VHH binders against Coatomer subunit epsilon (cope). Designs and how they scored, part 14

Target 1, 300 residues: Coatomer subunit epsilon (cope), of Dictyostelium discoideum (Social amoeba) (q55fu2)
Amino acid sequence: MSDDILFESKNYFYLGNYQSTINEINKKSRQIIEKSLKAESDYFLYRCYIAQGNYDLVLQETKNNRGSGEDPTIAGLQLLASYLSKPDENREGTLITITQWISDGVVKFNYHLQVIIATIYFNEQLYDEALQILNNCDHIEGLSMLIQIFLKIDRLDLAQKAYDTMKKIIDPDATPALLSLAWINIYNGEEKLKSALSSFEEMAERYGPTPLLLNGQAVCAIGMKRFEKAESLLLESIEKNPKNSDTLANLINCYINMKKPNEIIQRFINQLKTLSPKHDWTSAVNEAEALFEVSKSRFN
Short names: E, the ipSAE of ESMFold2; O, the ipSAE of OpenDDE; V2, 0.75 times the mean of E and O plus 0.25 times the DockQ between their complexes.

## First folded at step 4 (VHH)

Design a15 (from a13 with G56R; framework vhh_7z1x_3; at its last look DockQ between E and O 0.84; V2 from the best seeds 0.00; counts 0 for: pae E 6.2 > 2)
Fold by ESMFold2-Fast, scan of step 4:
Structure a15 (fold): chain B 300 residues (1-300), chain A 121 residues (1-121)
Amino acid sequence: as target 1 above (300 residues)
Amino acid sequence: QVQLVETGGGLVQPGGSLRLSCTASGFRFSSYAMNWVRQAPGKGLEWLSGISGSGRSTYYADSVKGRFTISRDNAKNTLYLQMNSLQPDDTAVYFCARSPDYFPSGYYDYWGQGTQVTVSS
């Protein structure tokens, strides 16, 4: 909100500019005195550290969150950091912990914890569970995630309903609303793709280009069959974060459409498999790769 | 055009089993909840079971819980109902029905034409 000390910090955060989020919070540290504001500030700081891959920092800074006085939101951030540090090793324990928390009832009235849990479920492709946690959510991050999940499962109508709910609680010009509308416009078709591209470009000019915003622009360019523009945007995104699985997936899609040599495509597929074995696009790319190998073998 | 077609009905002895299938076309099958609903002679519609778009969440009416199993094969656009321990009062026309939401909602926007199941000696 406009009277919120964290207003600009949240705008940077929603658009994936984690370093600017940290910088803005630190600049306003002397104004962040009230307990609830300090807790919200810490939530966003730790989310930024996690997004940057700095899991050990979060775990070290929160090591005193133990026992009967444990803060559930901080416990959620610890769980998210542990899960993302080693997903394959920590998956089973993470899901058991989440089930226990849901049974304890603490999740129902904690929107930050709901978002954390939904993020883990989303990474595991457990969309039913993610949607159940976010059911009837009126929090900005929760609604943003609902829109992304509905688009992922090809339910544009449900994404639009969630966006309409979002407009009742925030201004349409607020960054989460602009971002959500841009993604919805991508799914609405070709005339709306130009509008979506312009929105991502404007947000990048105002808040800095981020992997999130560059990927948004690239997806628009791919939809418009502007593959060279998409490649340029995706290569810039890799320079900013070489571990971003969405960037790699979009680049593979771009290169397949450009009919690049198989050797180049296979290198990026191998990178994506290493970083995100369970990514939806990794599965789709593996299927496309298998079909390509079968087609090739028929001519040998 | 959305179309749902049920198959697998027939005559079966009490205590027997049947598997019903529903083939869907004209929409993204994996994005919608699906349901099985029946209508016995001279009675109203009875919801039996529902399944989420992914197939991971299943729901059952108390009258069939433990006897019937709902499942789906999204690659084949097919919904199934495995019916075990069938009783004479399971005799009905069985319909598959689509929910407008991703989870079973108690509202249906598309129906199949139904398949007859008769449980009799």
Scores: ipSAE 0.662, ipTM 0.861, lowest interface PAE 1.4, mean pLDDT 88
Fold by OpenDDE, look of step 5:
Structure a15 (fold): chain B 300 residues (1-300), chain A 121 residues (1-121)
Amino acid sequence: as target 1 above (300 residues)
Amino acid sequence: QVQLVETGGGLVQPGGSLRLSCTASGFRFSSYAMNWVRQAPGKGLEWLSGISGSGRSTYYADSVKGRFTISRDNAKNTLYLQMNSLQPDDTAVYFCARSPDYFPSGYYDYWGQGTQVTVSS
């Protein structure tokens, strides 16, 4: 019954609609009485704030609620907020803290904390550590993240295997499962792109467009060589969140394919570099640079 | 097509060192765990060392721990095995082997042809 109260909130969250998540949680606040439910609600609330870039808010609120200082999940959220507020400065300290937590056994059986830690590892491209922390997870968000990691390292076969595992223990119609399948289908390509696109569109229709969903659609469109459509989707995503690194990366890719002026492409490359120096945009940048060189050679 | 080619084997005196290399092609090298295994005359296959796709996680058999070091250069699609303090019982054909997973496992889906290492006075 408790899972039902947060059902909509969770779906909004999984899809990247963080404001709707917050709104829904607030709407249901009077029904959130049980301690465990409150803890879960707080988890998603703080995750939303963090996703929105409200790091100080999270740090302040969690500090004031000192009674929660003993909750490893809250500690994890604090760590995540602190890390993301200054990733370069706080990288080393964050990783040391995580290592200590792992050693202390605090991470074991806490799937929220596992996801938080895995997120940090993923952002740092520490895929070994991320995969290890999510090892043998049986929770939906962790499994979805596993799939994302496998796809990131170009292991579609492992992603598929993880999804097969997911389907055995989780409702395939659950939002994270649907997202996972859509992502897998993007990598499968061809006819599966249409399926993925439809899935993203349906979710966007039901829960509203988000950068996550718009990027999903855009990637499908790019794969289908529908670049104008992709551009439109990505521009919409930028309007929603101009600091979304995936959006910028996909836009760069799209504009390369559209043979947009080099100056425009370079601007977005610069934005992406500034925003996410560690983002895996090497392929896009290399392609862009190659195009620039070819263009220069034609004029010389 | 997946290919693995070992090099660096040879004759060495007891106490000597060798560095083996394995050049990989036909797959995204950084996405797969790699292993070194050996087969001595009249003996079965022995796993020696493994390394994760990124190279951040390394694993060793007790028989070679402290003497052998596994590493990889993903930019060069090359796996390495630094072997120090070699002993006659290290004489074997050494194979590079890919694991199907991101982390080393007891399973291998592709092998090189192997390189002969002989430790003798």
Scores: ipSAE 0.840, ipTM 0.937, lowest interface PAE 0.5, mean pLDDT 91
Fold by ESMFold2, look of step 5:
Structure a15 (fold): chain B 300 residues (1-300), chain A 121 residues (1-121)
Amino acid sequence: as target 1 above (300 residues)
Amino acid sequence: QVQLVETGGGLVQPGGSLRLSCTASGFRFSSYAMNWVRQAPGKGLEWLSGISGSGRSTYYADSVKGRFTISRDNAKNTLYLQMNSLQPDDTAVYFCARSPDYFPSGYYDYWGQGTQVTVSS
């Protein structure tokens, strides 16, 4: 099947190992002949370039995708690259364009475009809009986003439902399923925290320790009150991507629990606010508090 | 453990306004859609308005659209209904009701005790 050729590339992609995704696609380039498979590989390739901050490369490579014959998926990638290059400046125009695309019907049944739009909505913290775009989706990346949003709004029941749907579509040992289960296990707490930590560690060993996987391990470690381990993981994550807002939020949470000096914690809060003015570090504090309260109730 | 308590009902003249409040406890308020439902004398239950967990999506029955405004304050665990241009057929007991989902649905799993609204000369 066509997804078998890209299976390993997608495993790297879902875990945030964008360079390995690119490398695997390039290694398979001679096998990627059929036009629809080429389009699929290009989607992931350009998503990786965007994740690496190479916005101009995407725009240059796709510059002929314009006019009435344009590929809507490539148009979506161009919009995402443009938006992320200057989010504050391009926000309003981007949201207007998305609204027009929805009203024009070009988003219907284009699952990659749905994911692109939901990514922009999620980055703008427009969760209702993201959920509406992904409503009743049955594709892997959309389900992964739904699970994360439902966990964020404390709807474990809806996250579980989306995970059950995902299991019908892919091998439960594929990385999207492993990642989704690990996060669900974090929200269940207790003995499931150790299972989640082990799963993140195994994925990191097999597919590379990315900021996404290091943050997952750190959240588990914080939940188990292993704050020194969490700090080590988060500092490694900063080395790999100093601009990862989730890493900074988790580090702030970790340092609050370690009772680090206020001046140290304030430096990281300031860094987080500079990188992501909308990012509220209270999300990291709230998650640690929830895991802490679960731990207390189990002991009492 | 889930509690919903409505306040703000009372007697009002036709054309008047009232603001209802519903204080929630025992669950994470922002994770659930909330609704206002009423029951007039001699009538069944009538859904009036719903609001998503975050408050960004609002929904209205045609009978109240333009006159009623639903809102929520998730920091205070409180749901509101601003009712304007009230008429005698708005006389009812008004209930706060929780949806089991993030968006309003046709199913409600918890209800308040209700607050009486009477529109009369």
Scores: ipSAE 0.142, ipTM 0.633, lowest interface PAE 6.2, mean pLDDT 86
ESMFold2 (binder alone), look of step 5: mean pLDDT 89; pTM 0.909

Design a16 (from a13 with S30R S54Y S57R; framework vhh_7z1x_3)
Fold by ESMFold2-Fast, scan of step 4:
Structure a16 (fold): chain B 300 residues (1-300), chain A 121 residues (1-121)
Amino acid sequence: as target 1 above (300 residues)
Amino acid sequence: QVQLVETGGGLVQPGGSLRLSCTASGFRFRSYAMNWVRQAPGKGLEWLSGISGYGGRTYYADSVKGRFTISRDNAKNTLYLQMNSLQPDDTAVYFCARSPDYFPSGYYDYWGQGTQVTVSS
């Protein structure tokens, strides 16, 4: 038991159980009175609504904030909601706004805004910009994002360094540390895949199976060449969120490794391109390639 | 495993231009910051320019800012230095160097053999 009123809400949030996060915050609404606690609660609540695709709710509930000059965190959440609602239409205006905020010094010392901006940059595949915003961060969510970006760009050494920094701030058994280690273990080779799988399964048992945790389990299963298990997990993930680009990318990876007919693979590639034009379908192939390279290097 | 090979050096007249290339192999080129460093005869190493992994951030020493341009082609695993308005004091051996960090840092883990640039009439 923690003294932090938002302790369980944060655990659900970090593992991608957005509905349980919202439910826990709402159950404790009468205890969330202090200005700082209310601001932290609102941040997680609005991040959950955005993650669920409920952009209009965030924009409606925050309509009285007149921009970064009033509440820069709320301005960031408004920008994120607007951007994700129509990425192609709002891209240019969003990037201009971010550049202005950085120039004005609004982003410095606001770690929530740093995470929001890095999320937009990551979605645009602007990795240099995302890593620059998160450079030298010492907050949990920023470090978690650094680890994910470093793994994405095949820098296991930098992901490990960020994880080592995280361990100085939180207990290794805390949810963000467990999640980060599980992803790092995927890249550390086949003998660590069983440990990573067990970790994802235990987190799913405690906090509910989410697309995030099901994808983690599936990637482990693919690495262990348990393709039928991976397919089952990924189909369960699709049932929970049919528009999850990571799930589709992992299914493509799974089917490529199973040597399914090109017609089936191409159908899922086309579906991924339609649902998320900015998602690089080759990321699934690159992930399989990265796992192969890690395994191969162990013989040299 | 990691190899960096420079080409493009040579003799050029003051005011002239040269483009140096550095071909990388044995690592994921796009994931590492790259640098150009030179050493003039009888002088120490001078850092000139650096570029982030995906190429979105470039950095220049004051001595070359506005005259030199760093770039990379991650599909070809190649780093470039376009040198314009060359002066006699640009005469040096030019090295391609990799940063262990994602952004250019004050230290390097791998170096090429160097390519000689001589600016003289």
Scores: ipSAE 0.596, ipTM 0.846, lowest interface PAE 2.0, mean pLDDT 87

Design a17 (from z8a, 15 letters changed; framework vhh_etentamig_d1)
Fold by ESMFold2-Fast, scan of step 4:
Structure a17 (fold): chain B 300 residues (1-300), chain A 121 residues (1-121)
Amino acid sequence: as target 1 above (300 residues)
Amino acid sequence: EVQLLESGGGLVQPGGSLRLSCAASGFRFSSYAMSWVRQAPGKGPEWVSGISGSGGSTYYADSVKGRFTISRDNSKNTLYLQMNSLRAEDTAVYYCARSPDYFPSGYYDYRGQGTLVTVSS
């Protein structure tokens, strides 16, 4: 049996179960001897710490790496941690650094760095730049990001093509393939929403409920106009990660549809503004603010 | 039903300017890259310029770079081509075209009926 030592760790990672990813890598640490495998495990460990908001740990553990000229993947992880710790303060410097790395040819053949850069671009709503970095990629995480970006910009046909490419290089039962199909099914509409919901529920049962999987289930429930179910899933997601912008935006949408008190809606709007003022979900914030103004008018 | 309708063509002297417009309907305009393609009398089609769905990325053929500017207004479902410093060789029917891929190119799945631009001295 010669399974990839990091196979289950990657499955947890792609579903957003960062603690289980860390635990699995640590459990197999004595088997992670070869230099390239050690580098890959470190990449996933640092990505997990960043996803958990532990930016200082990553910066401290990698402090001896002085730029892309030494280890470009570690330089990328340092840039991502620094950027996410203070997005507004570090935005311009981060984008300048990325532009320089692209010009220097550092990015071209480093797929981990491509994913890191595309993540920053996606967070900044720079979808063209993210897609340019991921153009013609043949690696699983890059294809997963392409699918998510294409769905975000409402190009279901391109998401489907990227998924078809992914199916040629991955087992369709592996978590990136299952997750990608579930999101594509959501965008295919009501006929596929039940299938998508079942898929998210099955992944949560096997790999543990994560904010990502709970949000997926909630989006399905919203599409089916099952707002009470969506609320329950989103509240569970908030308990696991109160800083998840997608969860907050979806909860605001639920509460508007459920005609909840404006004070509750405004609380989540304030949280969303603090965490992601430039996120695409600001339209949900604007709609909730309009609803608040309408409710004030009703009393005059 | 996808529809693309060009306007703004006409007769202009060398060194003059024209602004072409393309009204799009029947699809989510902001999600698709768009191009301008031209065909001079007796010649094959030439890709002129392209723009991403967001409008964040623009591309130009070397023959028009620095003279033409492509833009879009996604709120109005309209594509534009500002043509400056026009030359006799710019004489062609100009077509608005939709790209099936995310980035624009000379390949398209739909194009309009075209608008004639004549540059003569």
Scores: ipSAE 0.593, ipTM 0.845, lowest interface PAE 2.1, mean pLDDT 87

Design a18 (from a17 with S54Y S57R; framework vhh_etentamig_d1; at its last look DockQ between E and O 0.91; V2 from the best seeds 0.00; counts 0 for: pae E 3.0 > 2)
Fold by ESMFold2, look of step 5:
Structure a18 (fold): chain B 300 residues (1-300), chain A 121 residues (1-121)
Amino acid sequence: as target 1 above (300 residues)
Amino acid sequence: EVQLLESGGGLVQPGGSLRLSCAASGFRFSSYAMSWVRQAPGKGPEWVSGISGYGGRTYYADSVKGRFTISRDNSKNTLYLQMNSLRAEDTAVYYCARSPDYFPSGYYDYRGQGTLVTVSS
């Protein structure tokens, strides 16, 4: 809206439409002249580059951010880019750096840095640490992350409280609010799955279908036992990003329910293990392996 | 139905050690912060220690810091309290308690029946 020149850019960003985020910011570049607004738009641009896998671009463009004059937000973006470029190699050093920043008080009032740190903690399945960083937050992305984590750890009561807080202080039409409600509706299931599906479809129509939105629709379809619809959505998601771990996990679950050949399911399981060894795929793997053994005995 | 069952209490000499256990059932253990609360005879309850759902954060009352260690094993739905360098003032019934908040805040919604720890010569 006219109150926030970056409102539409942020809406694209939170739905994973990174190219449209970049295009929208560039289209309004001549209107982004105030120093703090320029810094905010640069933050989202670098977040988009990171999401696109362009880690070296971020590091090269920010290489002057060193020494006593460093911008902590840019330092956070450099850390995130370095971490994601080689997570196994950079894990320990990244966590040590985060601990130091927290100790130095740099994180306390910097919500962009809080989100960056929580993203790294979440990727490492350090949920306690992620929740601690986001505790008592009053910004929309942090509240959205809280809701997602609380749902992940089966605390709907806490997710609902965070959503109620979000509704009090944030535009309910902002895409993080729409996503949060849709995920809560998925958790509740049954008739709420239709409401969640409708919301994901509306966001995809307005902001473009992204792997995030296609996965959301597919999860709803799986819950409604519409497995052929879910497969179609997930295959479209793979076309857009063949390395999306959530898409692979959802495909595995979908194909188990469709009783696809075990060879196909095992191929996706192997891809998921390679991309995200810590992904919550244990249940899907166990079910797929059991299905494969039953299938072998029926054809021998 | 939430159930918390403490064990491991007993009589111990000053300076000794004791390990308490709490078996949890009827809820998803890893989703909740847990605490130990103690109550000496004729006294009000005193929060002793707390731990977050995955064990990443631990908290201690000043009276026990450095002597007690809280831990949990989410695969066994079990909370532990290792008590070292015990003193007479540690004598109390020790309760396992579940926090409705994700991080322990001193408030709890469920507790067990307790296990008695007596420190005397």
Scores: ipSAE 0.400, ipTM 0.778, lowest interface PAE 3.0, mean pLDDT 86
Fold by OpenDDE, look of step 5:
Structure a18 (fold): chain B 300 residues (1-300), chain A 121 residues (1-121)
Amino acid sequence: as target 1 above (300 residues)
Amino acid sequence: EVQLLESGGGLVQPGGSLRLSCAASGFRFSSYAMSWVRQAPGKGPEWVSGISGYGGRTYYADSVKGRFTISRDNSKNTLYLQMNSLRAEDTAVYYCARSPDYFPSGYYDYRGQGTLVTVSS
């Protein structure tokens, strides 16, 4: 672990601390000499920029420095940046490109590209396609994402199996493994919530709080009916990234449980719809709407 | 409780068509791959077709490829099998089956009571 020049950078990245990732990579830039290491460094750097919404930066930098299209990973990053910059407009073209790449066999042995494509599929709620692209992955980020997708589609059993596989080939103390277990524990609920919460808190203490970690903690708190704590965590997350859809969704859920005024809840619902029209917030919104209807009936 | 209820079976002439339906309940339908399996008299069960949870991927046995089409409507929790160009050898009880693996295979953990399809002149 200590011999991996990018070890800290990767950990920051996995936890959603993208600025720290960038800073760490820059700090280690003089040590990044080997070609493969440079490529990996660039991958994480561009992923960070994309995560921060700097799509144009990625597109310009990759065009200027590396030419267009020779490196499939770079092409993937360009595609991701382009897609996320205008998801509705670029959806069809993006999916066609992905289909072509798959057909060409370019994706099969490129785990970075697999993750990029799976990310796009995930955003489009194309879970079947995402799972297929990751089905035989043996790399840590892909496996973690696989687990995340299984949980998203309410397949805890498959998530657990994937984690069991992960533990056989990856250090269970690796950050993505710890995150995966924490996520699984959230879905297991009850006594496992405490374990999950502790894991998120420990990671936040070590690497700094991030929307990803704060949401993890908040979800645990909600599950434990500690709504004031959840609110605090989620508000902190909003301060870090006001455009995080998970934060908004969790906040809506929290405020419903807290019986906050309908007007407040509705504002966040509207914000979430605007930000992520495809976000799976159906449960939270349905519950909120049901509450609104009940409230209306009381005044009629 | 997981429930699968098949319908649409019947008697049809060779070359004819049938559409089978399966109503699912008791689980999150979209989270599971679904399959059709069939069992002819005196034969073991045969996997016919499968479809992924969100319908993005479909699979067919060689014996039915090009003739059968599997589909699903997750809003209605319903699985379908359009059977065209039916042959005498397609005569069987057809079962709707839930695949525990996300991608369809011959393995299933639940199946319905089945619907009989008879192809005869």
Scores: ipSAE 0.805, ipTM 0.926, lowest interface PAE 0.6, mean pLDDT 92
Fold by ESMFold2-Fast, scan of step 4:
Structure a18 (fold): chain B 300 residues (1-300), chain A 121 residues (1-121)
Amino acid sequence: as target 1 above (300 residues)
Amino acid sequence: EVQLLESGGGLVQPGGSLRLSCAASGFRFSSYAMSWVRQAPGKGPEWVSGISGYGGRTYYADSVKGRFTISRDNSKNTLYLQMNSLRAEDTAVYYCARSPDYFPSGYYDYRGQGTLVTVSS
């Protein structure tokens, strides 16, 4: 409830408003005295810096985390920052380190580390590995990730079961639950699509329009064949983060449906290729196309 | 809607090999774990092998480890079971089965018609 000092910070974080998360934590810094609360706030701060692409900041501020006193969660954040800074170069070493941590038993009861590892596996399209790490998860972040993975691989039934588990441990009006239901509703077809759009709009009004929420709204608009509205939302998303691969992928799909000149479409395809390694670009394009095809088949 | 059709069964000598196939339709094949289940004459069903959808992780009953290999071709919506070093006790109707959970287990929600494998001299 309201007893959690980080409650509002977490709401901003779950909805992709990383700067407001940082600002809210900093505003309450004098109240963050207890060691466990300090550790949790550091986790969210470092996750925000990583999400903003500030990998070096995380690595520098955690440089002393090594040896017999090493914090496994901080080690996970260092691994994530290192991996995302140079995915192609660090992939092999990252996967070896994860395998060692699993063997050493440090992962089983650390849900933050589980989320970090699952994020890396998901980025590598290692779905079996990601889902195995999250298999018996009863934590909000893990359940949110399970729902997203199940929707991506077209297992709406498993996404619904994960959401049902989430409802037993969190208020349905909490931001992770609202976000999860909105995405599930997109996959349930046109009848639920208007409800999903309204939910994304309400979250954006309350917590600020983020690329995540603008993309959610845009996907709903595309499903409703409201392509001009989708374009407007996606262009606003680009203004907030011009390097967001999901926004570019959704804009490409929007422009294809609007029958825009090939020159314009190709320009955005080239931008998407530039932002991601070849592996990541192919994955991002396939994901956007799959989501668009699901929308088309359900709303046709 | 969901259909699973096995083929490749037949009569084989002890020590011989057979490859079973299962053609799947009516669902997104790559999203589901698949299993092979067998039933010998007058016996209950026995789970033989399973494979995950995307990663291709494989699982085997102790009775077939080292002799049988499960595989899939998601582009063809086809599941396979390569059976080597066959024994008389491998004689059974072999069923292709779909797992409702992400990882394969002894539990399944759909099963094919079966294909008979007879191992005898």
Scores: ipSAE 0.640, ipTM 0.854, lowest interface PAE 1.4, mean pLDDT 87
ESMFold2 (binder alone), look of step 5: mean pLDDT 86; pTM 0.879

Design a3 (from z8a with S30D; framework vhh_7z1x_3)
Fold by ESMFold2-Fast, scan of step 4:
Structure a3 (fold): chain B 300 residues (1-300), chain A 121 residues (1-121)
Amino acid sequence: as target 1 above (300 residues)
Amino acid sequence: QVQLVETGGGLVQPGGSLRLSCTASGFRFDSYAMNWVRQAPGKGLEWLSGISGSGGSTSYADSVKGRFTISRDNAKNTLYLQMNSLQPDDTAVYFCARSPDYFPSGYYDYWGQGTQVTVSS
């Protein structure tokens, strides 16, 4: 296909390797001349900074953009950075702003803004709203989010349908397709767990281990009752990002199954509560437990 | 196996109220959109109302908007239709129907047997 200058950067990004995404974009900066390519590059750079918790950098670098009327994608990135920096304080204002943008029609034809808004809705557990924003999307990030949301609400058939749509627009061996299939395979359980594990391991070898890929491997290991392997993977994930709520939920699930002392389990529960008080640690733990039980029941 | 069972139909006087229930089994209820559809004597099917899997989104046909309220109790696997200000023209067999999509759609994959509602003096 024609050279996508951001091809490798996007692969690192989809797998959660934000530092390598930044490094690759910077390495190719002199080739990023066209306005549309520069805008796409800036989108991924700012998404990486947000993912690393560097909200202030994004807000400072974009301070001259005064709302969705100038650059709606930049306005969305500012909103996401502001929201994640202080979710409890900024929640009401953020949701009001999103409602206004939808009413103004700025969201309808901007798929980056759709992904940003869907991310905020997902974080607030507003799944109906997230699905409506992503309705009938045919872009890679939106389809990836649809698959994750459908798996979360236990609609494997709709996740599979979204994956089939994804296969019509990208190679099945492309990184987003491999990642989506791996998560679908975990949900299917049984022999599919081995295939999912192999896929996560191969992606980690090529693009580096990330919390996302380590969590994928760990969930597969838990489903196969390899709790010591799962623990090792999850502890490596914590070293890379101690604020990853999925890793903490998976560790709690792993330790419960290993029948570890309550004091160890409570330590991680308290950490998860500190990171995600609004989402409730019990919801995250129940979700991880439910996914494990689906996998486990297919082997018993 | 998927089953939908409607109850709560009956005879009611004009201006009265009825609440219909639909009990679902054989699938994860909270993951599917649900609908109410009716068929009056000698007429075709008329869609009345739909509700998303979570219950967060609802929609209504103009003929019942403001008079009927759709709701669901996902813990009880039950769909409801609260019918107020009933008119003789509301006389019909009422069906609950499942959408294959997460939101109400023009397509249904499973139907209940129906429950009769008669509005007359």
Scores: ipSAE 0.583, ipTM 0.848, lowest interface PAE 2.1, mean pLDDT 88

